# VHH binders against Phenylalanine--tRNA ligase, chloroplastic/mitochondrial: the designs that were tried, part 30

Target 1, 376 residues: Phenylalanine--tRNA ligase, chloroplastic/mitochondrial, of Arabidopsis thaliana (Mouse-ear cress) (q94k73)
Amino acid sequence: AVDIGGVAIARNDVVREDDPTNNVPDSIFSKLGMQLHRRDKHPIGILKNAIYDYFDSNYSNKFEKFEDLSPIVTTKQNFDDVLVPADHVSRSLNDTYYVDSQTVLRCHTSAHQAELLRKGHSRFLVTGDVYRRDSIDSTHYPVFHQMEGFCVFSPEDWNGSGKDSTLYAAEDLKKCLEGLARHLFGSVEMRWVDTYFPFTNPSFELEIYFKEDWLEVLGCGVTEQVILKQSGLENNVAWAFGLGLERLAMVLFDIPDIRFFWSSDERFTSQFGKGELGVKFKPYSKYPPCYKDISFWISDLFTENNFCEVVRGIAGDLVEEVKLIDQFTNKKKGLTSHCYRIVFRSMERSLTDEEVNDLQSKVRDEVQKKLNVELR
Key: E = the ipSAE of ESMFold2; O = the ipSAE of OpenDDE; V2 = 0.75 times the mean of E and O plus 0.25 times the DockQ between their complexes.

## First folded at step 10 (VHH; framework vhh_3k1k_2)

Design l06 (from l01 with Y53W; at its last look DockQ between E and O 0.89; V2 from the best seeds 0.67)
Fold by OpenDDE, look of step 10:
Structure l06 (fold): chain B 376 residues (1-376), chain A 120 residues (1-120)
Amino acid sequence: as target 1 above (376 residues)
Amino acid sequence: QVQLVESGGALVQPGGSLRLSCAASGFTFSDYAMRWYRQAPGKEREWVAGISWSGGRTSYEDSVKGRFTISRDDARNTVYLQMNSLKPEDTAVYYCAARYQYGWETTDHWGQGTQVTVSS
């Protein structure tokens, strides 16, 4: 059992083999409770703390901090409360880890907004691990960390400003986040880009110019009024933001592969210390990759994410990348063939040919069993 | 395979109009927000316009407001950019992007771009 926020979570609470809606593998369950964001010497924790420092310093500790909320949430919390359409693909078993038909591993920290608001919290930061079914590459991991910021304003706050509530909130938001960006990255050029989120209007992305490229730092916006209304805050306005900690940490710490965040290798972990924001990761060695191709006729059960789940389930963090390299459709048979290249590379050691072959063999077997594909 | 194919780019005179199209395939088009970007020579790629997955919300860069209109046809898996009153400064390669949104996180698919040249 894993303890999160004083709540014990057993394996059978999350991995339910008897529930056809359940799609949480053991590999994902094993990540529950690791709480990287709460480790002061970990890049994610260091970054989180730095952000906390910013808010504490600039907002006189007015923001409540939640970092140990359970990642198991209802579909209502995860989707409905944040105005995700009922038929949106993100709700699919392909994209989201379901515990059961009504319960998921949170896909974003925004899943906690409504509940916190209903409980009377008006300014808060939520930090936690989030879960998504995704591809395998250097920037995608099924478990990563987000921080959610939320700030509610009352009529008394903006009435004297001469601004409407939305403008007031938006300006405060931008000021806050520009300050945060400077706090983290130093003096950087910034720009705002209009975008869309279902739970904010207007919606923005903050980009910073860093290392000769524009980097998206976070999404944000003025919270939709319906969300506030549902939480008993009908006459209020609020802003919210969400940022991915890994994404920022990779840039701030020069971490080239998202898998490193989960490494227990001392060569990695020893490079970071409490409060040491901006320390650059020093690569210690690059071990040779091993490339294995797998080709199969796809089935109705096949999706790339499903395939990646199979690969992850077998090879774990020994897989660096899974990439589609070829596809062919036999029009006569009505079948489509995919060829994927699996890149096996450990961050910790050289893999033997035997080990890789064994892993590949297992992948080949499992993909047939789980996805009913026909190997070519 | 995800594909975005832009078309409609051309040489036009100042004050002229163009309509760009971006045909999407390989994904559920209706679930994606669509955006147009442009990159002028020697400049960085910049956001131009966006339309939400439902089509209910549109947004524009300030420099193109009132001149450009983004729209989408989900039945045809196509997003459009109507460009009116074109200026020389609008000269750029225009890129179509499909954005998958999952909470605050986004994933983008990009087209190869289409050249728009505004010159007398």
Scores: ipSAE 0.529, ipTM 0.828, lowest interface PAE 0.8, mean pLDDT 94
Fold by ESMFold2, look of step 10:
Structure l06 (fold): chain B 376 residues (1-376), chain A 120 residues (1-120)
Amino acid sequence: as target 1 above (376 residues)
Amino acid sequence: QVQLVESGGALVQPGGSLRLSCAASGFTFSDYAMRWYRQAPGKEREWVAGISWSGGRTSYEDSVKGRFTISRDDARNTVYLQMNSLKPEDTAVYYCAARYQYGWETTDHWGQGTQVTVSS
């Protein structure tokens, strides 16, 4: 059992093999409670603390901080409360980890907005692990950490400004976030790009020019009034932002593969002992990859995410990438064949041919069993 | 496999009009926001216009507001960019992108581009 927010969470609260509405594997459950963002000498925790420092300094410590909220939330919290359409693809079992038909592992920290607003909070930061079914490569992992900020304004804040409430909030938001970006990255060229989020209107992305490329730092916007009305705040306006901590930490610390964040190897963890930004990760070895291909006729049960879950369940962080390299449709028989290349590479050691062959054999067996594919 | 194929790029006179199309396949088109970008020679790619999955929200970069219109036809899995009052500064390769949005995170899938040239 793990303790999050004073609540004990047992395996059977999350993994339910006998429930067809559950798609949470043990490999994902094992990440609950690790809370990398709460480790002051871990890159994720260091980055979180640096962001806290910005808000403490510039907002007189008025932003309340929530970093220990449970990742187990209702579908109402995760989707409906943040205006995700009922038919949106993110609600699918292919994209979201479901504990049951009404309960998920949160895919974003915005799942807690309505709860915190109803409890009377009006300026807050939420940091936590978020969960999404995803592909496998050096920048994608099914568990990562998000920080979100929320700020409510009252009519006295924008009256007399010469601006309507939405413009007031949007300008305040942009000023706040430009300051944050300067705090983390220094003096950099910035640009704002319009975008869409269901829970904000207008919605923006902030990009910075950093290390010879445009880097998306965060998404943000003015909170949809429906969200505020549902929490008894219909006379207010608010802004919100969200950012992925791993992506920013990879850039700030020169960490080349997202799997490193989950390493307990002392050669990784010891490099961050000062608990400060400015450290550049020094790789302690580059181990050779081992490539293995698998081909099969796909079934109705097959999706790429389902396949990646099988591979991840067997090989864990020994798999670096799963890539579709060939696809063939036999129209005469109405069958489609896929060929995937699996790149095995440990972050900590070289793999032997025997180890890789054993992993591949297990993948071949399990994909047939779980996904009803026919190997070629 | 996500596929986006742009078409309709051409050489036009200043002040002229052009309609770009982007045909999409390999995903559920109605689930994606669609966007247009452009890249002039020697310049970085820049966002031009976007349309939400429902079509109810559109947005435009300042230099094209009032001249360009983005639209979508979900029955044909196609997004369009109607470009009016074209200027030489609009000369670029135009790319469409399909944007998957999940919480605060977005992922873009890119087309191959279509050349628009506005003669000097």
Scores: ipSAE 0.649, ipTM 0.835, lowest interface PAE 1.0, mean pLDDT 91
ESMFold2 (binder alone), look of step 10: mean pLDDT 86; pTM 0.873

## First folded at step 11 (VHH; framework vhh_3k1k_2)

Design m02 (from l02 with T107E; at its last look DockQ between E and O 0.92; V2 from the best seeds 0.82)
Fold by ESMFold2, look of step 11:
Structure m02 (fold): chain B 376 residues (1-376), chain A 120 residues (1-120)
Amino acid sequence: as target 1 above (376 residues)
Amino acid sequence: QVQLVESGGALVQPGGSLRLSCAASGFTFSDYAMRWYRQAPGKEREWVAVISYSGGRTSYEDSVKGRFTISRDDARNTVYLQMNSLKPEDTAVYYCAARYQYGWETEDHWGQGTQVTVSS
């Protein structure tokens, strides 16, 4: 059991192996209490605190901070309250961890927006672990951390400005976020790109020129009025922004693989003991990878995410990447074959051939059993 | 396998018009916002236009606003860029991109591009 937001969460509240509507494995449940963002001497926590410092210094401590809200939310909170269409692919069991048909592990911190607005909060930051069934590579992990900010304006804020409410909010937002980017990255060239999010209109992304390329820092926009109306704020406007903490921390600290964030190896953890931005991760060793291929005829149960869940469940953080390297269809049999390359590499030691062969053998057995594929 | 195939790039005179198409496969087209980018020789890739997955929201980079129109046809899994009043500075490889959006997270898939040349 773990205590999150004053609520004790037991394994059987989340993992229900006998329930076909549940797709949360033990490996994901084990992450719920880890809350890397709440660790002041961890890159994720350091980045969160640096963002807090920006808002505290530049906005008179007006932003309330929420970093311990439960990741167990309703489908209404996770999808409907933020205007995700009823038939959107993100609602599928393939993309989202379901506790039951109406309860999920949140895929974004925006699952709490409507709740916080109804409780009377108008300026806040939400930080937390979020969950997504996903592929495996050095930048994807099924648990990661987001921070978002939300700011409500009343008519007296924009009256007399010469701007309509939407323009006022958009300009305030861009000023705020340019300041944040300078706080985190220093003097960098910035550009705004229009984009689309269902819960904001207009929607933007902020990019910075950093390390010889344009890097997306965050998404943001003016909150859709229907969201505000549903919380009794029909005469207001608001802005919101969101960012992935791992992606930014990997750039800011020179961390080359998302798996490092979950490491307890002191050669990693000791480098961040000052609790400050400005530290660049110093690699201590590079261990050799081992590549193993697996080919099979796919079934109706097969998806890449289902396959990656099998690999993750067996190999954990010993798997660095799962990549489709070949696909062909035997048209006279009506069968499709996939070939995946699995890259095994420990962040802490060299793996022996025996260890890798054992992992691969378990993957071959489990994928046949769980996904009804036929090995080639 | 996600695939985006642009077509319709050509050599045109200044002031001319051209329509680009981008055929999509390997994903549910209606789940994706669609975008056009361009990259001129020796320059950075730049955003040109975006259309929401419903088709109801569009936006354009300032230099093309009023001249270019993005649209989508979900029945044909195709996004279009109608380019009018073309100028030599519009010369670039034009890329179609499909943006998967899940909360604040985005993931882009790119086409291989189609060449548009506006010669005086």
Scores: ipSAE 0.698, ipTM 0.891, lowest interface PAE 1.0, mean pLDDT 91
Fold by OpenDDE, look of step 11:
Structure m02 (fold): chain B 376 residues (1-376), chain A 120 residues (1-120)
Amino acid sequence: as target 1 above (376 residues)
Amino acid sequence: QVQLVESGGALVQPGGSLRLSCAASGFTFSDYAMRWYRQAPGKEREWVAVISYSGGRTSYEDSVKGRFTISRDDARNTVYLQMNSLKPEDTAVYYCAARYQYGWETEDHWGQGTQVTVSS
């Protein structure tokens, strides 16, 4: 059992083999409760704390902080309350970890917005681990961390400003987040790009020019009024933002692979200290990769995410990347073939050919069993 | 596999009009916000326009407001960019992007681009 937010969660509560909707593997369950964002000497925790410092300093501790909310949420919280369409692809078993038909591992921290608003919270930061089924590469991991900010305004706040409520909120939001960007990255060139989120209107992305490239830092926007109305705040306006901590941390700490965040290797963990934002990771070893290709005729059960789940289930963090390198369709047979390259690389040691071959063999067997593909 | 193929780029005179198309395949088109970007020679890629899932929300870069219109046809898995009153400054490679959204997390799929040249 893991303790999250003061609640003990047993394995059987999350991994339900008897529920056909359940798709949470043990590998994901094992990540529950690790709370990397709450570790002061961890890059994710360091970054979280730095953001906290910004808000504490600039907003006189007006933002409540929630960093221990359970990642197990309802589909209503995770999707409906943030105005994700009922038939949206993100709701699929391919993309989301389901505990049951009505309960998921949160895929974003915005899952907590409505609840916190209904409870009377008007300014808050939510930080936590989020979960999604995804590809395997240096920037994608099925568990990562997000921070969400939320700020509610009342008519008294904007009535004297000469601005409408939306403009008022948007300007405050941009000011806040530009300040945050400077706090984290220093003096950087910034630009705003209009975008789309279902739960904000208007929606923005903040980009900074960093290391000779434009980097997307976060998404944000003025909260859709319907969300506020549903929370009894129909006369209010609000802004919200969300940022991925790993994404930022990789840049700030110069961490080349997202897998490092989950490493217990002292060569990694010892490089960081409390409050040491921006310390650059020093590579301690680059072990050679092993490349293995696997080709198969795809089946109705096949998706790339399903395949990645199979690979990850077998090889864990020994897999650096899974990439589609070739595909063709036999029109006569009506079959499509995919060829994937699996890159095996450990961050901690050199892998032996025997070990890699064994893993590959297991992948080959398991992908046939679970996904009903035909190897070629 | 996600594929985006832009078309419609051409050489036109100032004041002219073009309609760009981006044909999408390999994903549920209606679940993706679509965006247009452009990159002029020697300049950085810049955002041009965005359209929401249902097409109910659109936004434009200031320099193209009133001249460009983004639209989508979900039945045809196609997003369009109608460009009117074209200026030499609009010369660029135009890219279509499909955005997968998972809360605040996003991922863009890009086309190869189509060349638009505005010159007298």
Scores: ipSAE 0.870, ipTM 0.946, lowest interface PAE 0.5, mean pLDDT 95
ESMFold2 (binder alone), look of step 11: mean pLDDT 86; pTM 0.867

Design m03 (from l02 with Q101L; at its last look DockQ between E and O 0.92; V2 from the best seeds 0.84)
Fold by ESMFold2, look of step 11:
Structure m03 (fold): chain B 376 residues (1-376), chain A 120 residues (1-120)
Amino acid sequence: as target 1 above (376 residues)
Amino acid sequence: QVQLVESGGALVQPGGSLRLSCAASGFTFSDYAMRWYRQAPGKEREWVAVISYSGGRTSYEDSVKGRFTISRDDARNTVYLQMNSLKPEDTAVYYCAARYLYGWETTDHWGQGTQVTVSS
């Protein structure tokens, strides 16, 4: 069992082999207690602490910090409370880890917004591990960490400003987040991009010019009024923002593959002992890749995410990438064939041909059994 | 696989109008927010317009507001950009994008672009 949010969580609370809607594998359950964001000598924890420092230094009325909320949430919390449309594809078993038909592993920290508002919190940061079924490459991993901030304003805050409440909140938000971006990245060119999120209106994305490219730092916006009304705050306005910690840490620490964050290898972990931003990861070796192609006629059970879950279950962090390299549809027979390239590369050592062949053999066997594909 | 194909780019005189189309396939169109971007020669790509899942929310970059209209037709899996009162500075390759949203995280799929040229 693991202790999260003051609750002991057993494997059978999360991996429910007796529930046909459960799609949480043991490999994902094993991540629930790791909480990289709570490690002060880890890039994710260092970044979280740097963001905390910004808010502590710039707000006399401090933001409350929540970093140990349980990742097991209801579908209402994860979707309905944040206004995800009822028929949206993100609710599917293909995209989301379901514990049962009404319970998921949170896919974003916004699953806690309504809960915290109802408990009387009005100014807070939430940091935590989030879970998504996803593809495999150097920037995608089914578990990563997100931080979000939330700030409620009362009429006293915007009355006398010459602004309506929405404009007041949006301008406060943009000033706050420009300051945060300067705190993390220094003096950089910034731009705002209007966007869409179901739970904010207006919605924005902050981008910075960094390392010769435009980098999305975060999404944000003015909280939809229906969310505030449902929490008893109908006379208020609020802003919210969210950011993915791994993607920013990869840029800030010069980390080339998301798998490194999960490494216990001392050659990685020892580099962050100062506990502060400004350290650049020094690669200690780049081991040669080995790839294997696998082709098959797909079935009704097949999705790329289901395939990646099979590969991940067998090879773990020895797989660097799963890439569709060829696709052929025989329209007359109603058959579609996919060819995937699996890139095997350890972050810690060279793999032998025998090891890679064994992994590939297991993948070939398991994909036929679980996904009912026909190998070519 | 997700595919986006823009069309309708042309040479047009200043003050003219043009309608761009972006045909989508390989995904459930109504599950995606749709966006238009543009990139002028030698300049950075910039956002132009965005439309929500339902079509009920739109937003525009300031320089095109009041002149451009984004719309979507879910029955035809197509997003449109109606461009009126075109100016030489609107000359660019226009790209459509389909955005998958999952909380604060976004994934964009891009088209190949269509050239719009505004000159005499």
Scores: ipSAE 0.755, ipTM 0.915, lowest interface PAE 0.9, mean pLDDT 91
Fold by OpenDDE, look of step 11:
Structure m03 (fold): chain B 376 residues (1-376), chain A 120 residues (1-120)
Amino acid sequence: as target 1 above (376 residues)
Amino acid sequence: QVQLVESGGALVQPGGSLRLSCAASGFTFSDYAMRWYRQAPGKEREWVAVISYSGGRTSYEDSVKGRFTISRDDARNTVYLQMNSLKPEDTAVYYCAARYLYGWETTDHWGQGTQVTVSS
């Protein structure tokens, strides 16, 4: 059992083999409770703390901090409350980890907005691990961390400003986040891009010019009024933002592979200390990769995410990348073939040919068994 | 496989009009926000316009406001960019992008672009 926020979570509560909706593997369950964002000497924790420092210093500790909320949430919290359409693809078993038909592992920290608002919280930061079924590469991991910021304003806040409520909130938001960007990255060129989120209007992305390229730092916007109304705040306006901690940490700490965040290797963990936001990762040994190709006729059960789940279930963090390298359709047969390259690479040791061959063999067997593909 | 194919790019005179199209395939088009970008020679790629899932929300870069209109036809899996009152400064390769949204997380799929040239 894992304790999160004072709640004991047993394996059988999350991994339910008897529920056809459940798609949480043991590998994902094992990540619950690790709480990397709460580790002061971990890059994710260091970054979180740095952001906390910004808000504490600039907003006189007015933002409440939530970093221990349970990642098990309802579909209502995770989707409906943030105005995700009922038939949106993100709700699929392909994209989201379901505990049951009504309960999921949170895929974003915004799942907590409505609840916190209903409880009377008006300014808060939510930080936590989120879960998503995804591809395998150096920047994608099924478990990562987000931070959500939320700020509610009342009419008395903007009435004297000469601005409408939306403009007031938007300007405050931009000011806040520009400051945050400078706090984290130093003096950098910034630009704002209009975008779309279902739960904000207007919606923005903040980009910074860093290392000769524009980097998207975060998404944000003025909260849709309907969300506030549903929380009894119909006379208020609010802004919200969300940022991925791994994404930022990879840049700030110069970490080349997202898998490092989950490493217990002292060569990695010893490089970071509390409050050391400027420390750059020093590569130690880069072990050679092993490439294995696998080709199969796809089935109705096949998706790339399903395939990645199979590969990850077998090889864990020994897989660096899974990439589609070829596809063709036999028009006569009505079948489509995919060829994937699996890159096996350990961050800790050299893999033997025998080990890789065994893993590949298991992948070949399991993909047929689980996804009903035909190997070719 | 996700595919985006832009079309409609051409050489036009200043003040002229063009309509760009982007045909999408390989994904549920209606679940994606669509965006147009452009890249002029020697310049960085810049955002031009965005349209929401249902098409109910649109936004534009300041330089194209009032001249460009983004729209979508979900039945045809196509997003459009109507460009009116074209200026030489609008000369660029225009790219269509489909954005997958998962909360705050985003993934973009890109087309290969279509050339728009505005010249007298």
Scores: ipSAE 0.877, ipTM 0.949, lowest interface PAE 0.5, mean pLDDT 95
ESMFold2 (binder alone), look of step 11: mean pLDDT 84; pTM 0.850

